VH-VL binders against q8rxn5r50to198. Designs and how they scored, part 5

Target 1, 149 residues: q8rxn5r50to198
Amino acid sequence: GKIFFISQTGTAKALAQRLHELCASNDIAFDIVDPHSYEPEDLPKETLVLFIASTWDGGKPPKNGEFLVNWLGESAEDFRVGSLLLSDCKFAVFGVGSRAYGESYNAVAKELSSRMIGLGGLEMIPVGEGDVDDGELDRAFQDWCDGVI
Short names: E, the ipSAE of ESMFold2; O, the ipSAE of OpenDDE; V2, 0.75 times the mean of E and O plus 0.25 times the DockQ between their complexes.

## First folded at step 5 (VH-VL; framework fv_burosumab)

Design G04
Fold by ESMFold2-Fast, scan of step 5:
Structure G04 (fold): chain C 149 residues (1-149), chain A 124 residues (1-124), chain B 106 residues (1-106)
Amino acid sequence: as target 1 above (149 residues)
Amino acid sequence: QVQLVQSGAEVKKPGASVKVSCKASGYTFTSYYMHWVRQAPGQGLEWMGIINPSGGSTSNAQKFQGRVTMTRDTSTSTVYMELSSLRSEDTAVYYCARVGYSSGWLPKDYFDYWGQGTMVTVSS
Amino acid sequence: AIQLTQSPSSLSASVGDRVTITCRASQGISSALVWYQQKPGKAPKLLIYDASSLESGVPSRFSGSGSGTDFTLTISSLQPEDFATYYCQQFNSYPTFGPGTKVDIK
């Protein structure tokens, strides 16, 4: 499997590393992947993907996730693309954001979930939502990890 | 040696389209994102958008309202930027620029190599 | 969008002078700031990345500092080839550039 981090400040990347260590402790092998270095057209070949995605800049994804998010949006809205493109892909999403942004809170994570479902992906658990400003980010993340593993 | 070589100067009428090319050499074309940046005469630099040469995925600045289209041809290691519905305000030098990478795991959208620039003049 | 401002907009200096140029961001950008040099009729050239890291091949008289919202480019002993316009750029979100600082010969 693959753990994608979409991160500007490094928080989502650090959480991806913690998730990777937790999976390894349970004999589950994952690769940590920077979407900037990943070809989105290979996504249909994946059977298990986990996303840890921050939301910044008015609800937009950090730059390293922009191509992947854009590709998913275009594919999900293209009627010629079958709604089962990602039917073999199980996934889960954890969002890293701040409630101070109001309606943009974890918008990227919610967008990713919606796009993946629209393309036939199977969501293993509901989108996790972490707030970097509330002092409970670690607990929210651990609760989400427990649902995934 | 990395080089980005752009097509020659263009003079266009308002309402026309222009397509600028940027041919890359000296590195693996599909391993680096390419950006487009423009500069109006006597003014500063303005980011236009980015293309992934591997998959062809793009993202552009909101200001261009779907007027900009970026494409690539992997067989010739060339990226293209097409700007439609040209206005006098689009008179500028247009640059392609390669994304910079550090030894770290996060790609960084700064520009380590630039094309020589293509002057596009929109004449009324 | 993150706005960048530069000060001064222009300055006149002599060879051997210490030159400082400031860039300020409208919001925190950590160390996600780069500096470019541009001469008339030429493409920009990368000088400094990650706020303070000197690009290979760039003379050591150039240095960068700062984090968050306030950044400085310093040229410790200005040389004839340094008369140019200098731009800051952030990459903490979609790229934006400062308006530039023109360094003219006195």
Scores: ipSAE 0.000, ipTM 0.502, lowest interface PAE 17.2, mean pLDDT 84

Design G05
Fold by ESMFold2-Fast, scan of step 5:
Structure G05 (fold): chain C 149 residues (1-149), chain A 125 residues (1-125), chain B 106 residues (1-106)
Amino acid sequence: as target 1 above (149 residues)
Amino acid sequence: QVQLVQSGAEVKKPGASVKVSCKASGYTFTSYYMHWVRQAPGQGLEWMGIINPSGGSTSNAQKFQGRVTMTRDTSTSTVYMELSSLRSEDTAVYYCARDLRGYSSGWLPYYFDYWGQGTMVTVSS
Amino acid sequence: AIQLTQSPSSLSASVGDRVTITCRASQGISSALVWYQQKPGKAPKLLIYDASSLESGVPSRFSGSGSGTDFTLTISSLQPEDFATYYCQQFNSYPTFGPGTKVDIK
């Protein structure tokens, strides 16, 4: 499996590392992947992917996730790709954001979920939503991890 | 101006491997995906796989997984296709064919505007 | 994988004839279909992309139509250089080709 982190300040990356350690302690092997170094065309080869994604810069993804998120958006809206591209892929998404951004709250995580579903992916659990400003981020993340593991 | 020039014909025994080259010129090598397509004598076209010359990532047709390896050399603008464990059924003309890569709305066209001249690979006992 | 079928598998025609070749997909592919021409001993040549868009440099007697699962290539007035095998290909997923239609002299 693969854990993708889309991170501007390092929060999503730190959570990805913690998820990796939790999975390893339950004898589940994952690779932590920076999307910047990943070829999106390889996504259809994956059977299990987990995303931990920050939303900043006006509801846009951090730079390291920009190409992957844009590729998913274009692929999901492109009638030429079809709705079964990721039919072998199980996935889950956890968002790291702030409710202070209103409609942009966890927009990247919600977009990832919507695009993955549109391309045939199987969502294992609903999108997890963490708020960096409410003091509950760790609890929200743990609840999401309990659903994934 | 755009040209894809492939290596010469090969004759191989069953069980051998063959490596076919395709040298690109007349465009920015890393801006276009390269595909490999084969055609057995008197038969139709069969897609084998795709390589991104920029990053080196590949995706191969399920039928060829484990037997086909695609690579590239950006210094010579050349892509390679190596097929192992050859069978008589692998006798075919092998083509490289260009496709647009990119960040644009046409990112995954997967159709072929320029083709190499083809390389005949004959597998015989 | 998306399967493509072509009809007819071969046909005989005379110069000046209108020729139609059909391609059918096993599932909906929108307009994600291309047509190629292949002459004996040569690599295929792109004719039509996105089901109906004529490739630059291709004569206007060639046209494509269709969407979803049913597609047609038409040659409005067959010329001597048009005797060839024609292939459809889909790109709604990883590429697959039709079996080809051979256009021969009557």
Scores: ipSAE 0.000, ipTM 0.481, lowest interface PAE 16.6, mean pLDDT 84

Design G06
Fold by ESMFold2-Fast, scan of step 5:
Structure G06 (fold): chain C 149 residues (1-149), chain A 122 residues (1-122), chain B 106 residues (1-106)
Amino acid sequence: as target 1 above (149 residues)
Amino acid sequence: QVQLVQSGAEVKKPGASVKVSCKASGYTFTSYYMHWVRQAPGQGLEWMGIINPSGGSTSNAQKFQGRVTMTRDTSTSTVYMELSSLRSEDTAVYYCARGGRWLPYYYGMDVWGQGTMVTVSS
Amino acid sequence: AIQLTQSPSSLSASVGDRVTITCRASQGISSALVWYQQKPGKAPKLLIYDASSLESGVPSRFSGSGSGTDFTLTISSLQPEDFATYYCQQFNSYPTFGPGTKVDIK
């Protein structure tokens, strides 16, 4: 499986590393992947993908995730792709955001989930939502990890 | 030719409900968010809510909580906005407007319906 | 909810004038601000998105600037067709509109 981090300040990347170590301690092997270095056309070959995604100012994805997020949007609009492109892919998403952004709170994580579902992906658990400002980020993340592992 | 066409004018009594339709054409209906915005006579623009036509999920402005319901029909590329418990203050032109694609509405509302006048009077 | 204020509420100008309209947000909204033009009896028209990006088909005399809480729409040389009401709107949170600025003939 793969763990994708979409990271502005490094928080999502650090959480991806913690998830990777937690999985390894339970004898589950995952690769940590920077989406900037990943070919999105290979996504249909994946059977298990975990996303840890932060939301930048204005609700935009951090630059390292921009290409992947845009590719998913374009694929969902293309009638030739169909709604079963990712039918063999199980996934889960954890968002890292701030409630100070209101409607944009974890917008990137929510959009990733919606796009993956629209292309036939199977969401294993609901989108996890972490708030960097409330002191509960670690607990929210651990709750999400318990659902995934 | 991207176009949004709304239903015709309505006259309602206080306490009634109104359901306005907005039919999209010329683009992939499920690839763009749809907003509802109203404007009372001589007043400014007021955002009411947003619907994601792909999944049907909605978010409404706090002022309209419990009174507004937005739905869509993907087979006809049509969104609907129903406003209940109408008051005279709800007299306005109601617009549907196409918003940003997949990433929330950053890029503005680029295509607007012609508007539907709803008059609430006793 | 994020509140937007516009200044001035109305102005009178002559053809050829440089017109400046400001929009202030009650909280930081990064660049998540758009500008619309509305003529009487018509739906609004998108002019500027993402604070400073000119919408396709909009004349180059329109420009936007700003980030965070303070934003400006500028019309470098006002034309007869530019007499209208201008609205700002934010998309960083639940969308909200400014109250509008009416641009009248002097």
Scores: ipSAE 0.000, ipTM 0.497, lowest interface PAE 15.4, mean pLDDT 84

Design G07
Fold by ESMFold2-Fast, scan of step 5:
Structure G07 (fold): chain C 149 residues (1-149), chain A 122 residues (1-122), chain B 106 residues (1-106)
Amino acid sequence: as target 1 above (149 residues)
Amino acid sequence: QVQLVQSGAEVKKPGASVKVSCKASGYTFTSYYMHWVRQAPGQGLEWMGIINPSGGSTSNAQKFQGRVTMTRDTSTSTVYMELSSLRSEDTAVYYCARSGSYPWLRGYFDYWGQGTMVTVSS
Amino acid sequence: AIQLTQSPSSLSASVGDRVTITCRASQGISSALVWYQQKPGKAPKLLIYDASSLESGVPSRFSGSGSGTDFTLTISSLQPEDFATYYCQQFNSYPTFGPGTKVDIK
């Protein structure tokens, strides 16, 4: 499996490392992956992917996830593949955001989930929504981890 | 030696359901998509839908939504197409056909089953 | 949905004739066009894929050309076994077929 972190300040990356350790304790092998160094055309080869994604100002992804998010959007509009491109891929998404952004709250995580579902991916659990400003980020993250492990 | 072998002819009454099978051999079953295509007597080819045998995900043509269900059994390398609420205009030969998957293979049908005649009459 | 039309709908030809069948798409499909041959009582057989690529085992008298919206299938010297119905199919979107062109013996 693969854990992708989309991160500006390092919060999503730190959570990806914690998830990796939790998976290892349950004898599940994952690779932590920076999407910037990943070829998105290899995504259909994956059977299990987990995303931890922060949302930047204006609902945009951090730069290290921009290419992957754009590729998913373009692929969703390629009618030749429709809803089958990622039909072998189980996935889950945890968002890192702030409710202060209103409608942009965890927009990147929600977009990733919608794109993955649209391309045939099987969502293991609903999008996790963490808020960096509410003092409950760790609890939200642990609840999400309990759902994927 | 790729082969797709379909179940035998069926005669059904209006309102019934029919389930056609297609058994694959000679290749890795989960590495290719499977489609269903039908042909009414004297008419052209009509695409019905597609299944990914690996995960079991399907996408069906809008005309058949609500009536067609596609499934597979990986232990027997078999795909199934079930069509419900049969009408006389569903009388046709039903074919399974193999295609490649994105992004490495193109969406054309390189191997076809022999066809299954389904006749709907009262 | 992308609609395909074929011209002519039917034709009669003699052995040795050059036969040309056209397929036109309602919108651009690049080279995502396939040709099949179907004989009475049999499943279709793949002839040409990606507009112009000859499938392995198919005689060289068959050729395809075109891109975008206009495509042709050519049989350079018709043989007795070539009397059949020919269908084009696009895969630039969910698959759709042309209505077929019936090639009858004269």
Scores: ipSAE 0.005, ipTM 0.547, lowest interface PAE 11.8, mean pLDDT 86

Design G08
Fold by ESMFold2-Fast, scan of step 5:
Structure G08 (fold): chain C 149 residues (1-149), chain A 124 residues (1-124), chain B 106 residues (1-106)
Amino acid sequence: as target 1 above (149 residues)
Amino acid sequence: QVQLVQSGAEVKKPGASVKVSCKASGYTFTSYYMHWVRQAPGQGLEWMGIINPSGGSTSNAQKFQGRVTMTRDTSTSTVYMELSSLRSEDTAVYYCARGLYSGWLPRGYYFDYWGQGTMVTVSS
Amino acid sequence: AIQLTQSPSSLSASVGDRVTITCRASQGISSALVWYQQKPGKAPKLLIYDASSLESGVPSRFSGSGSGTDFTLTISSLQPEDFATYYCQQFNSYPTFGPGTKVDIK
């Protein structure tokens, strides 16, 4: 499978690396993928994808994830694309955000989940929500990992 | 008009604790993180920690772990910083400062408004 | 931890002079760099954010530039009120400050 990190400063990327190590210790093979270098048209060929996504101010994805997030939104709105596009794809999403910014809290993670479901993807576990400022990010992340693995 | 108003100067003995307050006005208190930064006389600035006024969650610099406690009271729009087991090296001006990020949530913070500072003197 | 150095540590200048202060990071911080001005007995004041963005209300004689590890603050024509200590700060991680550059009257 694939673990996508959507990250500017490295927090989501560091969590993706920790998840990869945890999966390896449980004999589960994943590749860590920067969405910027990935062709979204290949997403329907994936059977298992995990997203670790931070949210920028105003609910925007970091630059490395912008193309993928926009592609998913456009595909969900395109009548020529069937609602079964991602029907063979199992996925889960963990958000990295901050509650101090209110309505935008983990907006990218929530949007990813919604778009993946809309295109036929199977969500393995509810969106995980981490807050970088609450002292509980590591616990929230571990709880989400336990649900995935 | 944004204002951060801090409590007055304190003189403490080594081993004591000090609690400094910072009252915010002119903006929505729970919409911005509050940080504490100190400056020893004639020295540079040192970050101590951050508090989320909405949920009350905190994160402290490793150097102050176990000695600093930050709290808030949303009814009075006030944050507090308590530093325990005071040493002479803790003599400094302590500032509260409102945190901003530049559109990248996992990034750290910079400060657009600062309190006037609270001088804490630790002497025997 | 990301460490910042400033050069020079102090300088003497005259009103009307062009003043340049540099800040160097121990590792790449993109544009996550801020400049503050601090006058004796007062709190720091934000001047520049995101390496080059001028804070509202700050005179246009102040400008910032740089990315990655090397950053510069420039005062194009020094005024009497500009004599102060200037600090850089990175926000690519938890905040760390440079040691400061003191700008004194020549």
Scores: ipSAE 0.000, ipTM 0.489, lowest interface PAE 17.9, mean pLDDT 84

Design G09
Fold by ESMFold2-Fast, scan of step 5:
Structure G09 (fold): chain C 149 residues (1-149), chain A 125 residues (1-125), chain B 106 residues (1-106)
Amino acid sequence: as target 1 above (149 residues)
Amino acid sequence: QVQLVQSGAEVKKPGASVKVSCKASGYTFTSYYMHWVRQAPGQGLEWMGIINPSGGSTSNAQKFQGRVTMTRDTSTSTVYMELSSLRSEDTAVYYCARGSLYSGWLPRSYYFDYWGQGTMVTVSS
Amino acid sequence: AIQLTQSPSSLSASVGDRVTITCRASQGISSALVWYQQKPGKAPKLLIYDASSLESGVPSRFSGSGSGTDFTLTISSLQPEDFATYYCQQFNSYPTFGPGTKVDIK
């Protein structure tokens, strides 16, 4: 399976590494993947994908995830692709954001979830929502990990 | 105590639409997926789709794509399922059903630990 | 879509009988299978999850087994309240149900 990190300040990347270590300690093999180095056309070949995605100001994805997020949006609106593109793909999403962003709080994680579902992906658990400002990020992340593994 | 309470029976004409409600109580509404499952008289169970009450995102079974719309109202802890362009074959009991929370590599949120009582929808001329 | 078949489609049994119902998946689903009991006019009730785990409050005479493609629900000593229709459901992908097995009184 694959763990994708979409990270501005390194928080999502650090969480992806912690998730990878937790999976390894439970004898589960994952590759940590930078979306910038991944061809989105290969996503339909994946059977299990985990996203850890930060949201920066304005509800936009960090640069390393921009192409993947845009590709998913374009594919979801493309009548040629259809709603079954990712029908073999199980996934889950954890968002890293701040409630100080208001309505754009964890917008990237919520958009990833929505687009993946729209393309036929199976969301294993509801989007996890972490807030870097509330002192509970680690607890929210651990609860999401417990739901996934 | 977890409860899912659905709206009452409906009788509709072919070509009409129907909107069924399901009010949840006894748990945190936005922490669990809600699904809709129907059963035609004397027939088996058929999954229609899923809604995430937190974000409102939905995914529908291919058979119902374009005809089913699922929504929710977080202020009343209620999910809705609207089915349009009704045909006689849509006569069925419609259930809301809550997905399990724990996934653990298997998507356990796609089996159902609590069910609503069902809403009978009859489509007849 | 993953298709499920159940065998038999119906059976007649007496109180005290051992009843076995089989569910087969069109492709491997690991242990991602649940069993429901449905009585006339009622919503289904969860009996078994993860192929073999007994739901809280369900009598111990119910048991499930299997993995991959072949699964079995067993009722070790049928009681009057067990006359119902039983459905398997897979959750390894978007939900699909077996056609049901009706357990009737002999």
Scores: ipSAE 0.129, ipTM 0.725, lowest interface PAE 5.2, mean pLDDT 87

Design S01 (at its last look DockQ between E and O 0.05; V2 from the best seeds 0.00; counts 0 for: pae O 9.7 > 2, placed apart)
Fold by ESMFold2-Fast, scan of step 5:
Structure S01 (fold): chain C 149 residues (1-149), chain A 123 residues (1-123), chain B 106 residues (1-106)
Amino acid sequence: as target 1 above (149 residues)
Amino acid sequence: QVQLVQSGAEVKKPGASVKVSCKASGYTFTSYYMHWVRQAPGQGLEWMGIINPSGGSTSNAQKFQGRVTMTRDTSTSTVYMELSSLRSEDTAVYYCARGPYSGWLPRYYFDYWGQGTMVTVSS
Amino acid sequence: AIQLTQSPSSLSASVGDRVTITCRASQGISSALVWYQQKPGKAPKLLIYDASSLESGVPSRFSGSGSGTDFTLTISSLQPEDFATYYCQQFNSYPTFGPGTKVDIK
C-alpha cells in the first residue's frame, strides 16, 4: 500500500511516519510517498492508499499535494474516467486542520475523499478530522489509525 | 492474440431478461475497459455502456439506465451484459468490444470486437 | 448527443476504382473519429483511428482525413474483399455512430 502525506509544516508527514511504524509493528508493509514525487497517472495501479492531508487558510493544499489534488479534481470531471478509474482502489483519508479556518476546516481531506469516491474508489472509513489547536490531534489520529489497521 | 468470445444466440419473450457473456483472452483482462454495443437487424450501431473489469465500476448510456446491468468475473476473464424488461425493439446483435488506451487515458472506440450474440425478442 | 451523418448511403464501384465516403459531425470533435468495416454476418473491424491513423494489419489502400466536423475515408484502389458497410464513430464524448455506407463491387 501507500501512505501519501500532504504537509506544510511537517505535521502530516510526522503522522504518516507514525502510521508507517504502527503498520510495520503489525507486519503490514506501506511506502510513505510525497505526492510531489508521484505520478498521479499511476494511481489506478494502487489497491490501497492512505492520505494524511493538511489544509491551509482558504481551503488550499500544501504545495507538495497541489498537483495531485488538482489532477483528481480534473479527472473526476472527465467522462472517460469519472466513476471508472479507481474502481479497484481502497482508500482512507485523515485531515490535519484547524477549526479556526471555519468552513474550510479540513477542506483538502474532504475534497480528497470526495474526488476518490467520484473516481470509483472505495472508502474504507469516513474522513478522520484532526484539529491542531484543540489538544486532541493525537487522539483523533489514533482513533483513525485503529479504524484502518 | 486478443480474442473476445461471446455466448450463443437467444430467443426471449417480451418482459424477460437476457444475460450475454463475453470471454476475453490474449491480454491482461483488468487493464482494458470493455464496452457493449448493439445492432438491430439492418440498422446501425448503438453504444450501451462500459465496464472497468478492475473493480467492476460501470457507466451506462442514458437510454438503458435501469434496464442494463454489466458485471465481470476476473477469475474467468468474462464480462456480462444483462438486459431486463425486453421489448421487440431490443431484437439485435449484441457485441462486446475492447477500448484501447492513449497513455493512461482510455479511448472510447473499439480495437477488438466479439463475434456478436443475436437476441431475438418475440411473442 | 453528437450526431453523425454519412454520404453516400450506398454506392457501387468497379475493382480498381477510387472510393470516397464522408462523415459529418453535428459539432466539432477535433480528430476523435474512427472508421470501421463490417462484412455481412461479422463484427465491425477497426480500419482508421484518430481520423487518419491506419490500424495495424489494414491495407495501405485505406486512408482517412479530416478534422473538426468533416471527415473522409478513401479506398484508393477497390478490391473484391472491400465489399462491406463502412461506419464512422466519434469518441469525443460518449460513442455515437454514423448510419453506414454500403459499398457494392460491380
Scores: ipSAE 0.676, ipTM 0.866, lowest interface PAE 1.3, mean pLDDT 93
Fold by OpenDDE, look of step 6:
Formats: C-alpha cells, sequence, structure tokens
Structure S01 (fold): chain C 149 residues (1-149), chain A 123 residues (1-123), chain B 106 residues (1-106)
C-alpha cells in the first residue's frame, strides 16, 4: 500500500509518518510517498492507498499534491477514462484543515475522496476530518486510524 | 427493522428527467453507502452508481456518466437518484440498495433493497 | 469490468430436488461473491455473502461455495417458495451481476 502526504506546513506529513509507524507496529507494510515524486498513471496499479491531505489557502492543495489532485480531476472529467479506472484500489482520506476557512474546510480531502470514487476507487471509510484549531486533531486522527487499521 | 421505501412509478417522455427517492429507516442513515440498481423488464440487474454516507462523493457506472446525479438529504434520511436525457432503453425498475460493512470496510453488495420504482419512458 | 456467467440459464426441478447453480467470473475475485433470490415483482433478496456465508434469516437449505473464479449456489431440498431467479454478484470491484438462473417448477 501507499501512504500519500499532501502537506504544506508539515502537519500532514507528520501524521502520515505516524500512520506509517502505526501500520508497521501492526505488521502492515506501507510506503510513504510524496505525491510530487509519484507518477499518477501508476495509481491504477495500487490496491491500497491512504491519503493524509492538508487544505491550504483558498481550499487549494499544497504544492506537493497539486499535480496529483489535478490529475485526478482531469481524469475523472475525461470521458475516455472509465469510471472504474481505480475499481481495484481501496482508499481512505484524512483531511487536515481549519474550520476558520468555512466552506474550504478540508476541501482537498473531500475532493480527493470524490475524485477517487469518481474513478472507481473503493473508499474504505468516510473521509476523516481534522481541525488544527480545535485541539482535537490528534484524537480525530487516531479515531480515523482505528477505522483504517 | 431496516427499510428502504421508494417513490412511486413514473412515466416520462424521451429527453425528460426523472428523480426517484429512497427513504431509509431503521439504521444510522449517515453511516452507510447507498447504491442504485436498475432492471429492465425481463432483464437482469444493472448497477448504476454509489453515493457515500456523507453524500459528498458519488460514482456512476460509465454507462450513465453525465446522466445520473445522486444526492442525499440527511434531515429526511432520503437518497435521490436523478436520471436525465431519458430514452426508451431507460424503462426499468429502479432500486435503491444499502451497502453493508465488514468491519470498517464497505462491501459493494446489497443487503437491503427498496421495493423498486418503475420508470417508463415512452413517446 | 469483471464479467459473470451463470449456468444453467434456466432449469426445471421438483420439490425436494437438489439444485445447483454455478457462477463463473472472468477473473479472480477471491470470495467477493454474493447470491440473490428474486421473485417476480419483488426486489432481490440477499442469500449468501462472501461466497459461503448465509445471510441472517435465510434457510439452511441454501449454501454457497467456491473461490477465485468458480462458485456454486446449492439448494439441498427445493421448497415451493424457492422457485425464483437467482443472481450472483461480485464485489471485488464495483458491482457486476450474473445474468441470472431461473428455477421453474417441473
Amino acid sequence: as target 1 above (149 residues)
Amino acid sequence: QVQLVQSGAEVKKPGASVKVSCKASGYTFTSYYMHWVRQAPGQGLEWMGIINPSGGSTSNAQKFQGRVTMTRDTSTSTVYMELSSLRSEDTAVYYCARGPYSGWLPRYYFDYWGQGTMVTVSS
Amino acid sequence: AIQLTQSPSSLSASVGDRVTITCRASQGISSALVWYQQKPGKAPKLLIYDASSLESGVPSRFSGSGSGTDFTLTISSLQPEDFATYYCQQFNSYPTFGPGTKVDIK
């Protein structure tokens, strides 16, 4: 499996590392991947994908995830691309955001989920949402991890 | 205890749209995926699409891409499926069906079904 | 998409008969297969999940077996209420259905 971190300030990356360690402690092997260095066209080959995704200003993805997110969007909107492109890919998404941004709160995580599903991905559990401002980010992440593992 | 109750039969002209509702009860509505499956008269079953528990994500079979819209209303525990640009081939019974879980993993089969909604498309 | 086939497409049997229906997948689906029963004018009813697990409330005369690409539904002793159409469905990827097997009374 792959753990992708879409991170601007490092929070999502840190959580991804935590998740990776948690998986390892449970004898589950994942590769932590910076999406910036990942070829999106390889995504259909993946059977298990976990996203830890921050939402940056304006509801946009951090730079390291911009290409992947855009690729997913473009693919999902391409009539030539089957809606079952990722039908063998199980996935889950955890969002890192702030409710201070209103409708943009965890917009990237929600978009990832939507695009993955749109392409045939099988969502393992609902999108996890963490708020960096409410002091509950760690708990929210742990709860999400408990659902994934 | 789980019940899925769908809206009544529809008769539509080609080119029109139809919106079928599915009211769920007897379980935590916001926890389960909902699917739509249709069946033309005398034919087999055809999966149309899926909507996630939050309603924020949907996926349709390629065949229906661009024509199907799935939504949900948490306040009324109701899922909707709208099919546009209707054609005679869309004449079928349309079912909503709940997707169960195994642990935390959703399973894309159907443990509970609505009673079905007959949609007839004819000139 | 994963294609499912069923055999036979239809059969005639008598009450008390042992009935076996097969479902074959175009590729391996592990145990991600379910069986439904459908009667005229009614929605399908889940019988078997995970290839061999009996759904709650389903009579024990129904059983499922198989893994990979070949699966079977067995009715050990056909009852009057069992005359219906039976469908297999895979959920290893997004759902696809078999064409169905109609079980008629002889």
Scores: ipSAE 0.006, ipTM 0.604, lowest interface PAE 9.7, mean pLDDT 93
Fold by ESMFold2, look of step 6:
Structure S01 (fold): chain C 149 residues (1-149), chain A 123 residues (1-123), chain B 106 residues (1-106)
Amino acid sequence: as target 1 above (149 residues)
Amino acid sequence: QVQLVQSGAEVKKPGASVKVSCKASGYTFTSYYMHWVRQAPGQGLEWMGIINPSGGSTSNAQKFQGRVTMTRDTSTSTVYMELSSLRSEDTAVYYCARGPYSGWLPRYYFDYWGQGTMVTVSS
Amino acid sequence: AIQLTQSPSSLSASVGDRVTITCRASQGISSALVWYQQKPGKAPKLLIYDASSLESGVPSRFSGSGSGTDFTLTISSLQPEDFATYYCQQFNSYPTFGPGTKVDIK
């Protein structure tokens, strides 16, 4: 399995590390992956993928995940690819966002989920919605982790 | 040596269904997309759909939507095509056909073909 | 859907003849065109892909050309084993096939 963190300030990365430890304590082996160093065309080989993704200013992905997010979007619209590509891949997404963004709240996580589904991925649980500003981020994350494991 | 071996000829009545098998050998089954193409007697060729044998997802030509089901069994390297609600215009030779290797991008032309399965629909 | 036409629909030729078959697409397909040969009772055989690339094991007397909407298959010196029906197929979108060109013995 792979845990991708898409992080600007390190919050999503720290949560990915926490998820990795939780998985290891349950005998579930995962690699933590920085998507800027990951070849997106290898994604169809993955059978289990977890995303911890923050939404940054303007609803944009942090730079380390920009290429992967764009690649997913372009692939989802290509008739040659479509829902055939990720049909053997299960996934889940947890978003790290702020309600101060209004309609951009957790936009990156929601886009990731939509694109993975469009490419044939099997969503394990609904997108986890974390808010860095409401004091409930750790509870939201733990609830999401419980649903994944 | 790449080989695609299909099940034998079928005779069916209108309203029935038919399931054609295609057993692959000589290559890594899950690394190549499989297609189905049919040819009515004395007529041209018609693409029916594609299956990703790794996950089993499919995409069908709109003409066959709702009537065609494609499945696979990775343990036997076999793809199946089932066509339901048969009518006389479904009389054709049905081919499984492999797309060439393209990594992540499915290819929609065919480098190896099965021998064909004649399906005759008559009352 | 992208429609393909072929001309001629049939022709008669002798061994040694140069044979030219054309395929026309209803809209531009760049070089996303292939040619198949089909003999009676047999599955189609891939000859040419990407408009002009010869498939491995196909004799060099076969060649393809064209881009956009107009494509040509040429057999430079017809052999006895070349009497067959030839189909073009596009893959710029979901696949569609030309109606075929039958090459008969004269």
Scores: ipSAE 0.176, ipTM 0.711, lowest interface PAE 4.3, mean pLDDT 90
ESMFold2 (binder alone), look of step 6: mean pLDDT 93; pTM 0.950

